VH-VL binders against q96il0. Designs and how they scored, part 55

Target 1, 167 residues: q96il0
Amino acid sequence: APERGAERRDTAPSGVSRFCPPRKSCHDWIGPPDKYSNLRPVHFYIPENESPLEQKLRKLRQETQEWNQQFWANQNLTFSKEKEEFIHSRLKTKGLGLRTESGQKATLNAEEMADFYKEFLSKNFQKHMYYNRDWYKRNFAITFFMGKVALERIWNKLKQKQKKRSN

## First folded at step 19 (VH-VL)

Design J7
Fold by ESMFold2, fold request of step 21:
Structure J7 (fold): chain C 167 residues (1-167), chain A 120 residues (1-120), chain B 108 residues (1-108)
Amino acid sequence: as target 1 above (167 residues)
Amino acid sequence: QIQLVQSGAEVKKPGASVKVSCKASGYTFSNYYISWVRQAPGQGLEWMGWISAFSGDTNYAQKLQGRVTMTTDTSTSTAYMELRSLRSDDTAVYYCAREQVYNDKNFDYWGQGTLVTVSS
Amino acid sequence: QAVLTQPPSVSVSPGQTASITCSGDKLGSKYAYWYQQKPGQSPVLVMYQDTRRPSGIPERFSASNSGNTATLTISGTQAMDEADYYCQTWDDSTGYEVFGGGTKLTVL
C-alpha cells in the first residue's frame, strides 16, 4: 500500500533530502558513482485492488524518485569531472604532475580547494534554486495525496463499520 | 526514442490568437520543462518562455508578458503555447524544446516546428 | 537581448578548422551551449556545459568557455557542417534562456 511505501522511501528522498542541500558542497563524494550501480531503486508494488487515487499517488512517487535519482547522478558526475579539471589546471600552473611519487592522484589542500567549491557553487546556484523549488512542490503534492488516500481508507472503513452495526 | 511532435501550420489575421500543441513521447513528461522558441523568417532563435510539466510554473520572456499562455496536459503528455493579439511581426516558426534546466543538457530535443503566418 | 554576441558569418575551406565565438558578460562563470541548425530543420544540440559533446556528435566538434567568450571549434570541417550555429546560456536574475544572434558557417 502507499502508507507502507512511504516507509520504503524513508532512506531515500523525503526526510534526508531536505536536510542536505549543502551535501553537493561537502567532501563526501569520492569519485563519480555510476548512476546505475550506486543508486538503490524502489520498485513499487501494484496491488490488484488499487484505487484510482492510490494509482495517482504511486505514479507520483515513482516519477519523483526517478527525477531525484537522475538529478543527483548528473550532479555527482558534473562535480567530479569539474573537480578533476580544476585540480589538473592548478597542478599544471605549479609545474607539478598529476601523480605523486607514490603513484597516487595528486591533490590540493583544503585552502586551495576552497576556490573550486566557491566557483562550483556559484556556477550551479540557479540550477539548485529550481531543483529546490521543484523538490518542495513535489514533496507537498506527495504529502497531499497521502492524506487523501488516508481519508479514502478511513471513509471506506466507516462505511463497512456502519454495515456491521446495521446487521 | 524521445520525440516532440507539433501541430500543423496556421494562417491567422492580426488580432487573432493561435494555440500550438507539442506532444511528447519516449520519456517521463512530468520530470522536464518545455521551452517555446520562435524564429522569424531569416532571423535567429528567440526564447519565449518555459513551463514545468510537473507544477505548471511558467517563466515568460518580458517582450511577450501578457500575450502568451503556456499550459500542459500530463494525461496526454502534451504542452501548449497560446499567443494572443497577433501582429504581423509574430510570423515565425514556433518550436517546442525539452528543457533540462537541472539535468544540464538544455534543449536536447526539439519539435519539428510550426509555421504561424499572420497576414491581412 | 544583447547578452550574447556572435559574428554574423564565418567562412572556412574544407578540411580546415572553423572557430565561432560567442561573447557575453562573465559568460565563463556560466555554462555555454551550442546548437546547429540546417536550412528547413530544427536546431540540434552539439555541445553542452562548455566542453561536453552529446553522443552522436562527431569528435571534430569541441568547445571552450572562459572569461567573456565561449568558442565552438570544428576541426576538419566538412560540407555537411555548413549551417547556422547558436550559442545559449541563461540570465541569473530572470531565469530567461538567452540565445546568441547566430553565425552562418560557410564551407567554401
Scores: ipSAE 0.727, ipTM 0.867, lowest interface PAE 0.7, mean pLDDT 83
Fold by OpenDDE, fold request of step 21:
Structure J7 (fold): chain C 167 residues (1-167), chain A 120 residues (1-120), chain B 108 residues (1-108)
Amino acid sequence: as target 1 above (167 residues)
Amino acid sequence: QIQLVQSGAEVKKPGASVKVSCKASGYTFSNYYISWVRQAPGQGLEWMGWISAFSGDTNYAQKLQGRVTMTTDTSTSTAYMELRSLRSDDTAVYYCAREQVYNDKNFDYWGQGTLVTVSS
Amino acid sequence: QAVLTQPPSVSVSPGQTASITCSGDKLGSKYAYWYQQKPGQSPVLVMYQDTRRPSGIPERFSASNSGNTATLTISGTQAMDEADYYCQTWDDSTGYEVFGGGTKLTVL
């Protein structure tokens, strides 16, 4: 049985941002915009003594970033492809070529493109609703864990100050 | 490689409950939904419901309301589907599938299926 | 609830073009998906978002969605294409996923 080569689905390559933050950096770094999603990836700092709560927050932020990168990369790709297909289809129906007599890319008028946008938005409406809902949930969770981490850090600092006063 | 591995075949009596597991690997589990689809012998595909692996939000098919419960364990990247008050007409192959709700909104990866037989 | 209607069976000779239809109210205003299922196997996604083909699916597979009808087209049908085919969409009001009844494609 021929090994069906697992042709890599064109999953938008998780653009491993070639941006490497300096090894000695104690802060989060923001990379350049990703070519597919147009979102700037964040390189999260990992403290040497990362608490379980800090680790949980970091993982949640990383997963949410991945989630956002995938969504926008896919959305942008889908939009571009469907737009091109729509233009080609309409030009063909009009008996027009893909290029004008001057060699420029043939375009549709604003009214025709309005039909495309309406259809695209209609088809993607539910997807956007789910995205928006979960975007709020994710950001709420992140904010909640940020608050917990902040409290933990304050508590640890207070304990250290008390020990120094007792010695 | 992305995989969904389901638990083995089950034989149950009418009125009993069955819990099928679906272990996911090769991707960030919390970023996707898991849908459950069943297929009775010689019949078509029937969607049962989905669960968000992030929020635990669920949406169940109306026909199965009150009898089905979907859960996830993010620590083990495992989804569970429990069906209660089993009937003979619940005899089917049950599939878990990864649903790309935020991307292409398709079932892109499927488990191997779990046969559940309900017999008196 | 949205309902998708498929013909129960379609027969085609090898090398000919098979066409499987899926009809639903306002289906053209949504995305249609297609799955192939061979006996004893899990379903496989063959078309998504009306016209898009996943990696690893042969180019002979194409699809369209317009008005109330989605169509899966298999050009140059081969014996290996014999399977059950299911269309799928969603219900806007409930968020339910909806499958068609399935079409058995026989390659004669």
Scores: ipSAE 0.851, ipTM 0.928, lowest interface PAE 0.6, mean pLDDT 92

## First folded at step 20 (VH-VL)

Design F1
Fold by ESMFold2, fold request of step 21:
Structure F1 (fold): chain C 167 residues (1-167), chain A 120 residues (1-120), chain B 108 residues (1-108)
Amino acid sequence: as target 1 above (167 residues)
Amino acid sequence: QIQLVQSGAEVKKPGASVKVSCKASGYTFTEYYISWVRQAPGQGLEWMGWISAHQSFTNYAQKLQGRVTMTTDTSTSTAYMELRSLRSDDTAVYYCARDHSYLPRGHDYWGQGTLVTVSS
Amino acid sequence: QAVLTQPPSVSVSPGQTASITCSGDKLGDRFAYWYQQKPGQSPVLVMYEDSERPSGIPERFSASNSGNTATLTISGTQAMDEADYYCQAWKSSGAHRVFGGGTKLTVL
């Protein structure tokens, strides 16, 4: 069970309790790393008097988190699959079995594994570049909505003052 | 004029594959994802997945994982959806639809649909 | 996985107000979208981002989304509004889209 507060496992031994966001927290809450994506999810606070624009901002942040989490979950799965395929292909080329004499999965030496990592990064360079572009565009959109929320709050304060003066 | 023009109807036998094309025009292709949606005769809409224009992010409906492959060609502004190991219950009209890559705009433009019939 | 439930049919007289519901767990925490599909045609987006209307969609179309329910409302319903209507949302995880089962709007 991951510890509350998303601390490193080797610095804060686990087992105390499951992550449970505070129900009465007035702040967004960051949870432990997701098993598949390795990203820490945000659990968003929903204010009692949230305006439609504030709701739109929160929904956009939630969708962006889920979009990001899914990308890295997919990428981690692809990495694992391609790693095993690379090892299998190289072992077959060398005439070696998939298991050691002790029955453990055979693997490649550090130099050969470095070849895999280099090839994987090179193969996925464009994918990650376009992911980064979309990630930054999503964050720009979120920032734009944050600005709109700020202006809405200022406008509402000014309108309330004008209404009191006109009465 | 924003348009998504799909390839023509196809008849396939069970176990075969089908590849449907979707040519986009009238907008910046690289700013949008393409979603694929199908509709069996007399049934509702079923989301199949989406792909980014640069093929940097592909996401498939869990039901279709392992049977579907989506690709794009940015030089021709064309998206493709390939469905393998066809079954009779894959008989449907297949639509492509534009999906904004970073704004919550929904599927604002749709192709005309491609009828794929799977029969013995 | 998110499930969006719509009534299979809604019937109204011309000029009346039609309401089509879409129910899902915490749907109000997600953007909801609405599509109109007439027989033999592709779907057409009629509402997005819960309550926004695309240009070219008549003012008689409106929508809301709160709690577990999104609602498409068509005031002054016309014969040309007779169609199937689908809601759509981003599901609660996995970055997938999900559609409701659809509602056939009949204008008698």
Scores: ipSAE 0.690, ipTM 0.874, lowest interface PAE 0.9, mean pLDDT 85
Fold by OpenDDE, last read:
Structure F1 (fold): chain C 167 residues (1-167), chain A 120 residues (1-120), chain B 108 residues (1-108)
Amino acid sequence: as target 1 above (167 residues)
Amino acid sequence: QIQLVQSGAEVKKPGASVKVSCKASGYTFTEYYISWVRQAPGQGLEWMGWISAHQSFTNYAQKLQGRVTMTTDTSTSTAYMELRSLRSDDTAVYYCARDHSYLPRGHDYWGQGTLVTVSS
Amino acid sequence: QAVLTQPPSVSVSPGQTASITCSGDKLGDRFAYWYQQKPGQSPVLVMYEDSERPSGIPERFSASNSGNTATLTISGTQAMDEADYYCQAWKSSGAHRVFGGGTKLTVL
């Protein structure tokens, strides 16, 4: 059987959570963890009278969520791949097979795995720092728009109160 | 002035690899992402992927996964796109474009394009 | 994969209003972008965030995005507006971008 060349997927497929919130819900919902990122997606509520600014905020939140989901999906894929390579390499060095005599997948002890985790974190430290920077910038932008939406809502409530007093 | 200057045209054989460069100037390179877009002759635009300036995050189009690698050099403010296992249908003008890291601003600046011709 | 569909061509007389549509599943839940491309040139961003104009883009350019359709509108179309126009949006799943097939605008 020709070894189907393991397509080196450098990026994880985005799992579309099939979770649909109830149609009558007036709040954001948190879905189950995504298969690839292990992050719980937020399903954003859409008001019946959504303002353009509220819509912009919602779209920005959605884009940022997808950005974040994709990053962690990629990181988890890389982690899983490197972990498997590490295990295989270490077992080979020990003269051990990939399977035990019982046919189970051979595993490394906790100390050996601790070395892997330390090395992985060290190797990816800079990557995580830059991720955090971009994550904070995105969230700052979202927070700024949340402030604008809050002000808009206050203003609209004040206008409605004035109109009710004049009638 | 903000500029993205790409490397010159390339002619490659099928199965070869090509590496296109995109030198950015006139802005803080580290504050933006670089996206790559290609356009086959007489065809529309195809998004290939994007990369963060520090290579902390890469995202490739599913169609090109395994064949494309994007890299950056922050010291020279240069982005690179390598496409491997070239086919005739990879003949296109390849564009680098600036992408905002945290705002939905689209591709506001583009390179001049690099023609890559794949011929037997 | 969410495909953005554009009409292949639109024709308009000088001074008239051109309308170019971009249709996609749940496109209204995403930001739409529009690019102009003239022959032999790089694309130019003409609209971002559904309806925002970059600096240097004429006021005759406007856009909207609702439901499943984004629309680029060019009021008082000029001969210089003859170009290919591409819509762009994020895919409904993942952090991928997708372009529409493009629309050739001819000013007759």
Scores: ipSAE 0.880, ipTM 0.955, lowest interface PAE 0.5, mean pLDDT 93
Fold by OpenDDE, fold request of step 21:
Structure F1 (fold): chain C 167 residues (1-167), chain A 120 residues (1-120), chain B 108 residues (1-108)
Amino acid sequence: as target 1 above (167 residues)
Amino acid sequence: QIQLVQSGAEVKKPGASVKVSCKASGYTFTEYYISWVRQAPGQGLEWMGWISAHQSFTNYAQKLQGRVTMTTDTSTSTAYMELRSLRSDDTAVYYCARDHSYLPRGHDYWGQGTLVTVSS
Amino acid sequence: QAVLTQPPSVSVSPGQTASITCSGDKLGDRFAYWYQQKPGQSPVLVMYEDSERPSGIPERFSASNSGNTATLTISGTQAMDEADYYCQAWKSSGAHRVFGGGTKLTVL
C-alpha cells in the first residue's frame, strides 16, 4: 500500500465549532474548547434592534476571535510536530525504538522534556511577542468600539427619557 | 506614497517552484500583514493566504497547504511567496496586497501583479 | 466552504443606479469588502467594513450588508465604472478570506 504521504499541513485545519447556542438565547455563549486551538469560542448574541455600531463591534470581536483561534491552532500544531521530532531524535540517539517492549509509545523522562519545552519557548519567544502586540492592538480597537457603543446606548436612553417627558 | 512592487513575470515547467517577491514602501512594513491573491486568466480572484511582517503568523488557503510558503524580510520590507509543485492550473497573475494587522480594512494596496506561466 | 455568489454580469445605462449583490451563508455576520478591477489592472478596494469608503473612492459608491447578502450600489453610474467587481469576506472559520465569483458591470 503506498504510504499516503503525510500531507505536511503547515497550518491547522479550520475547525468549525459545531456548537450552536439556543436560538432564543439573549446572551453570549461560551462553546467547548476547539479541537485545534484549545480555545473556547464565544458565540455572540445578536440583539433584535442591533445598532450599526453594535453590529460593527460584534463583527470585529468575531474576526479577532477567529484570528486568535487560527494562531493557537497553528502554534499547537507546530508544538506537536516539534515535540514528536524531538522525542524521535532523542530516542534514536539513545538507541531506543519508538515503541517499548510492551508495545507502548516510548516516552522521554521529565528532564528531557523540560529541555524541549525550554528550547521551544526560546525559539518561539519573538513569535509570541509579535502575537501579543497584535493581540493587544486588536483588543484596544475592540475596547474603543465598546466605549462608543456604551456612549450610544447612554445617548439613546437620554433621548427616550426626553421624549417621555415631553408627552 | 504607499507602493507594493512585485518581481517580474516567470515561466516555469510543471513540477518546478516559483518564488515571487513583493517589496513594500511608503509605510511601516512591520505594522501590517501581506496577503497573496492569484487570478487565473479570465477567472476571478483567489485568496492564497497572508503573513505577518515578522513571520509570527501565517495563514494559508486550505487548497494550497503544503505547496505554498510565505516569508518576509523586515530589513528590506519584502514579502515572498513560494509555490511548489507547479501545475498548469497554477498559471495566474499573482498579487501581493497589504492587509491591516488589527483592523478590518481589507486589501487597501495591491502590487502590480506577477504573471506566472506554467507550461510544458 | 462558504462560497460567495455574485451575478456574473450587471448592465446599466449611464446615470442609472447599478446594484451588485453578493450572497453567502451568514454573510451579514461578517464584514464585506468590495474590489473594482479594470482590465489589465490590479484590484482596487472600493468598500470596506460593509459600508465604509476608502479615501479617493467617489461618494456614488455605497454598500450594505444584511442577512445573507451584501450589496454594492453605484449611483449615477459612469462609463469609468465599467469593471469587474468582487466581494470578499472572511470565512466562518480559520481566518480565511474568500472572494465572490465577480460581477462584470457594463455601462451601456
Scores: ipSAE 0.881, ipTM 0.955, lowest interface PAE 0.5, mean pLDDT 93
Fold by ESMFold2, look of step 20:
Structure F1 (fold): chain C 167 residues (1-167), chain A 120 residues (1-120), chain B 108 residues (1-108)
Amino acid sequence: as target 1 above (167 residues)
Amino acid sequence: QIQLVQSGAEVKKPGASVKVSCKASGYTFTEYYISWVRQAPGQGLEWMGWISAHQSFTNYAQKLQGRVTMTTDTSTSTAYMELRSLRSDDTAVYYCARDHSYLPRGHDYWGQGTLVTVSS
Amino acid sequence: QAVLTQPPSVSVSPGQTASITCSGDKLGDRFAYWYQQKPGQSPVLVMYEDSERPSGIPERFSASNSGNTATLTISGTQAMDEADYYCQAWKSSGAHRVFGGGTKLTVL
């Protein structure tokens, strides 16, 4: 039976170190969102009789996951930093303080914030286009190896059937 | 036929900046990232970071955050690494190396290295 | 933060088998790579994807990676194999590369 308990009830992400994989599992499983990338990591099952080809597939999936998590961690950090800079710049242009009368951070209304979102998307359009290209290339490579593993398993199954028939 | 040719040796004072170039030839530049690796005299290899050919993904070693900037110029198939606020312990040979953008091929081709000496 | 530990040196006689280890926590969950560096030269990739050999690298080079240890093996070691050898892997977190400290192979 699979072990359950990695999902959080009603908490904000605080860090990956609080996450614990199931003690015994025969399947890949999905952990809580990473604090920085906001992506859920896959924790890969490693079978005892993993073939060299199966190992390469698993490692390619792990590296692709880490590549993807790092890209989005970087983008999330950039988004947050540029959002704060945009708010501060617009508040200064309006002659307003950076804090409300209660001491909370001043902000902009939704219509004003829409300008930021549009500018951010426009500025990062080319970056995301090339990210998407590399993402699809990585997924194509993974799918290709998944096909090779499937054929290997069929081949081994046919060898077992042929061996049984010869006895 | 595949080559990474780097700019010549540099001598800098502490606090200055250095910018090393790496011109690629003999392959499709957009299929590879460029990694930068340095090696202090008598020491091992230290990975500094990487940049994709279109500058869509840049990742720096944590030790160097805030001091390093990597860029590319796709029209000349050239990568650049700039290290700022130089210290004496930045004296090293700086290498560029290919790093496949989506396959686990390692650093299969390296530049000849650029010696950067930081001294008074 | 990830540390890949290699012995500082390994000595072998010509024709013998050299074995260079690289240790890291769960290193067998990552692809391991090996580089050869001769004095005054740039590193050269000699093994990738744990056990794959690039074109032009002699068949006497082989490698494995399981558990916490990757191993580069050179059978029939020759004087030309005398060099520094570095392992490399991705960190356990992030898309960062890390090198081992290097191993000087001496052929006497």
Scores: ipSAE 0.700, ipTM 0.873, lowest interface PAE 0.9, mean pLDDT 86

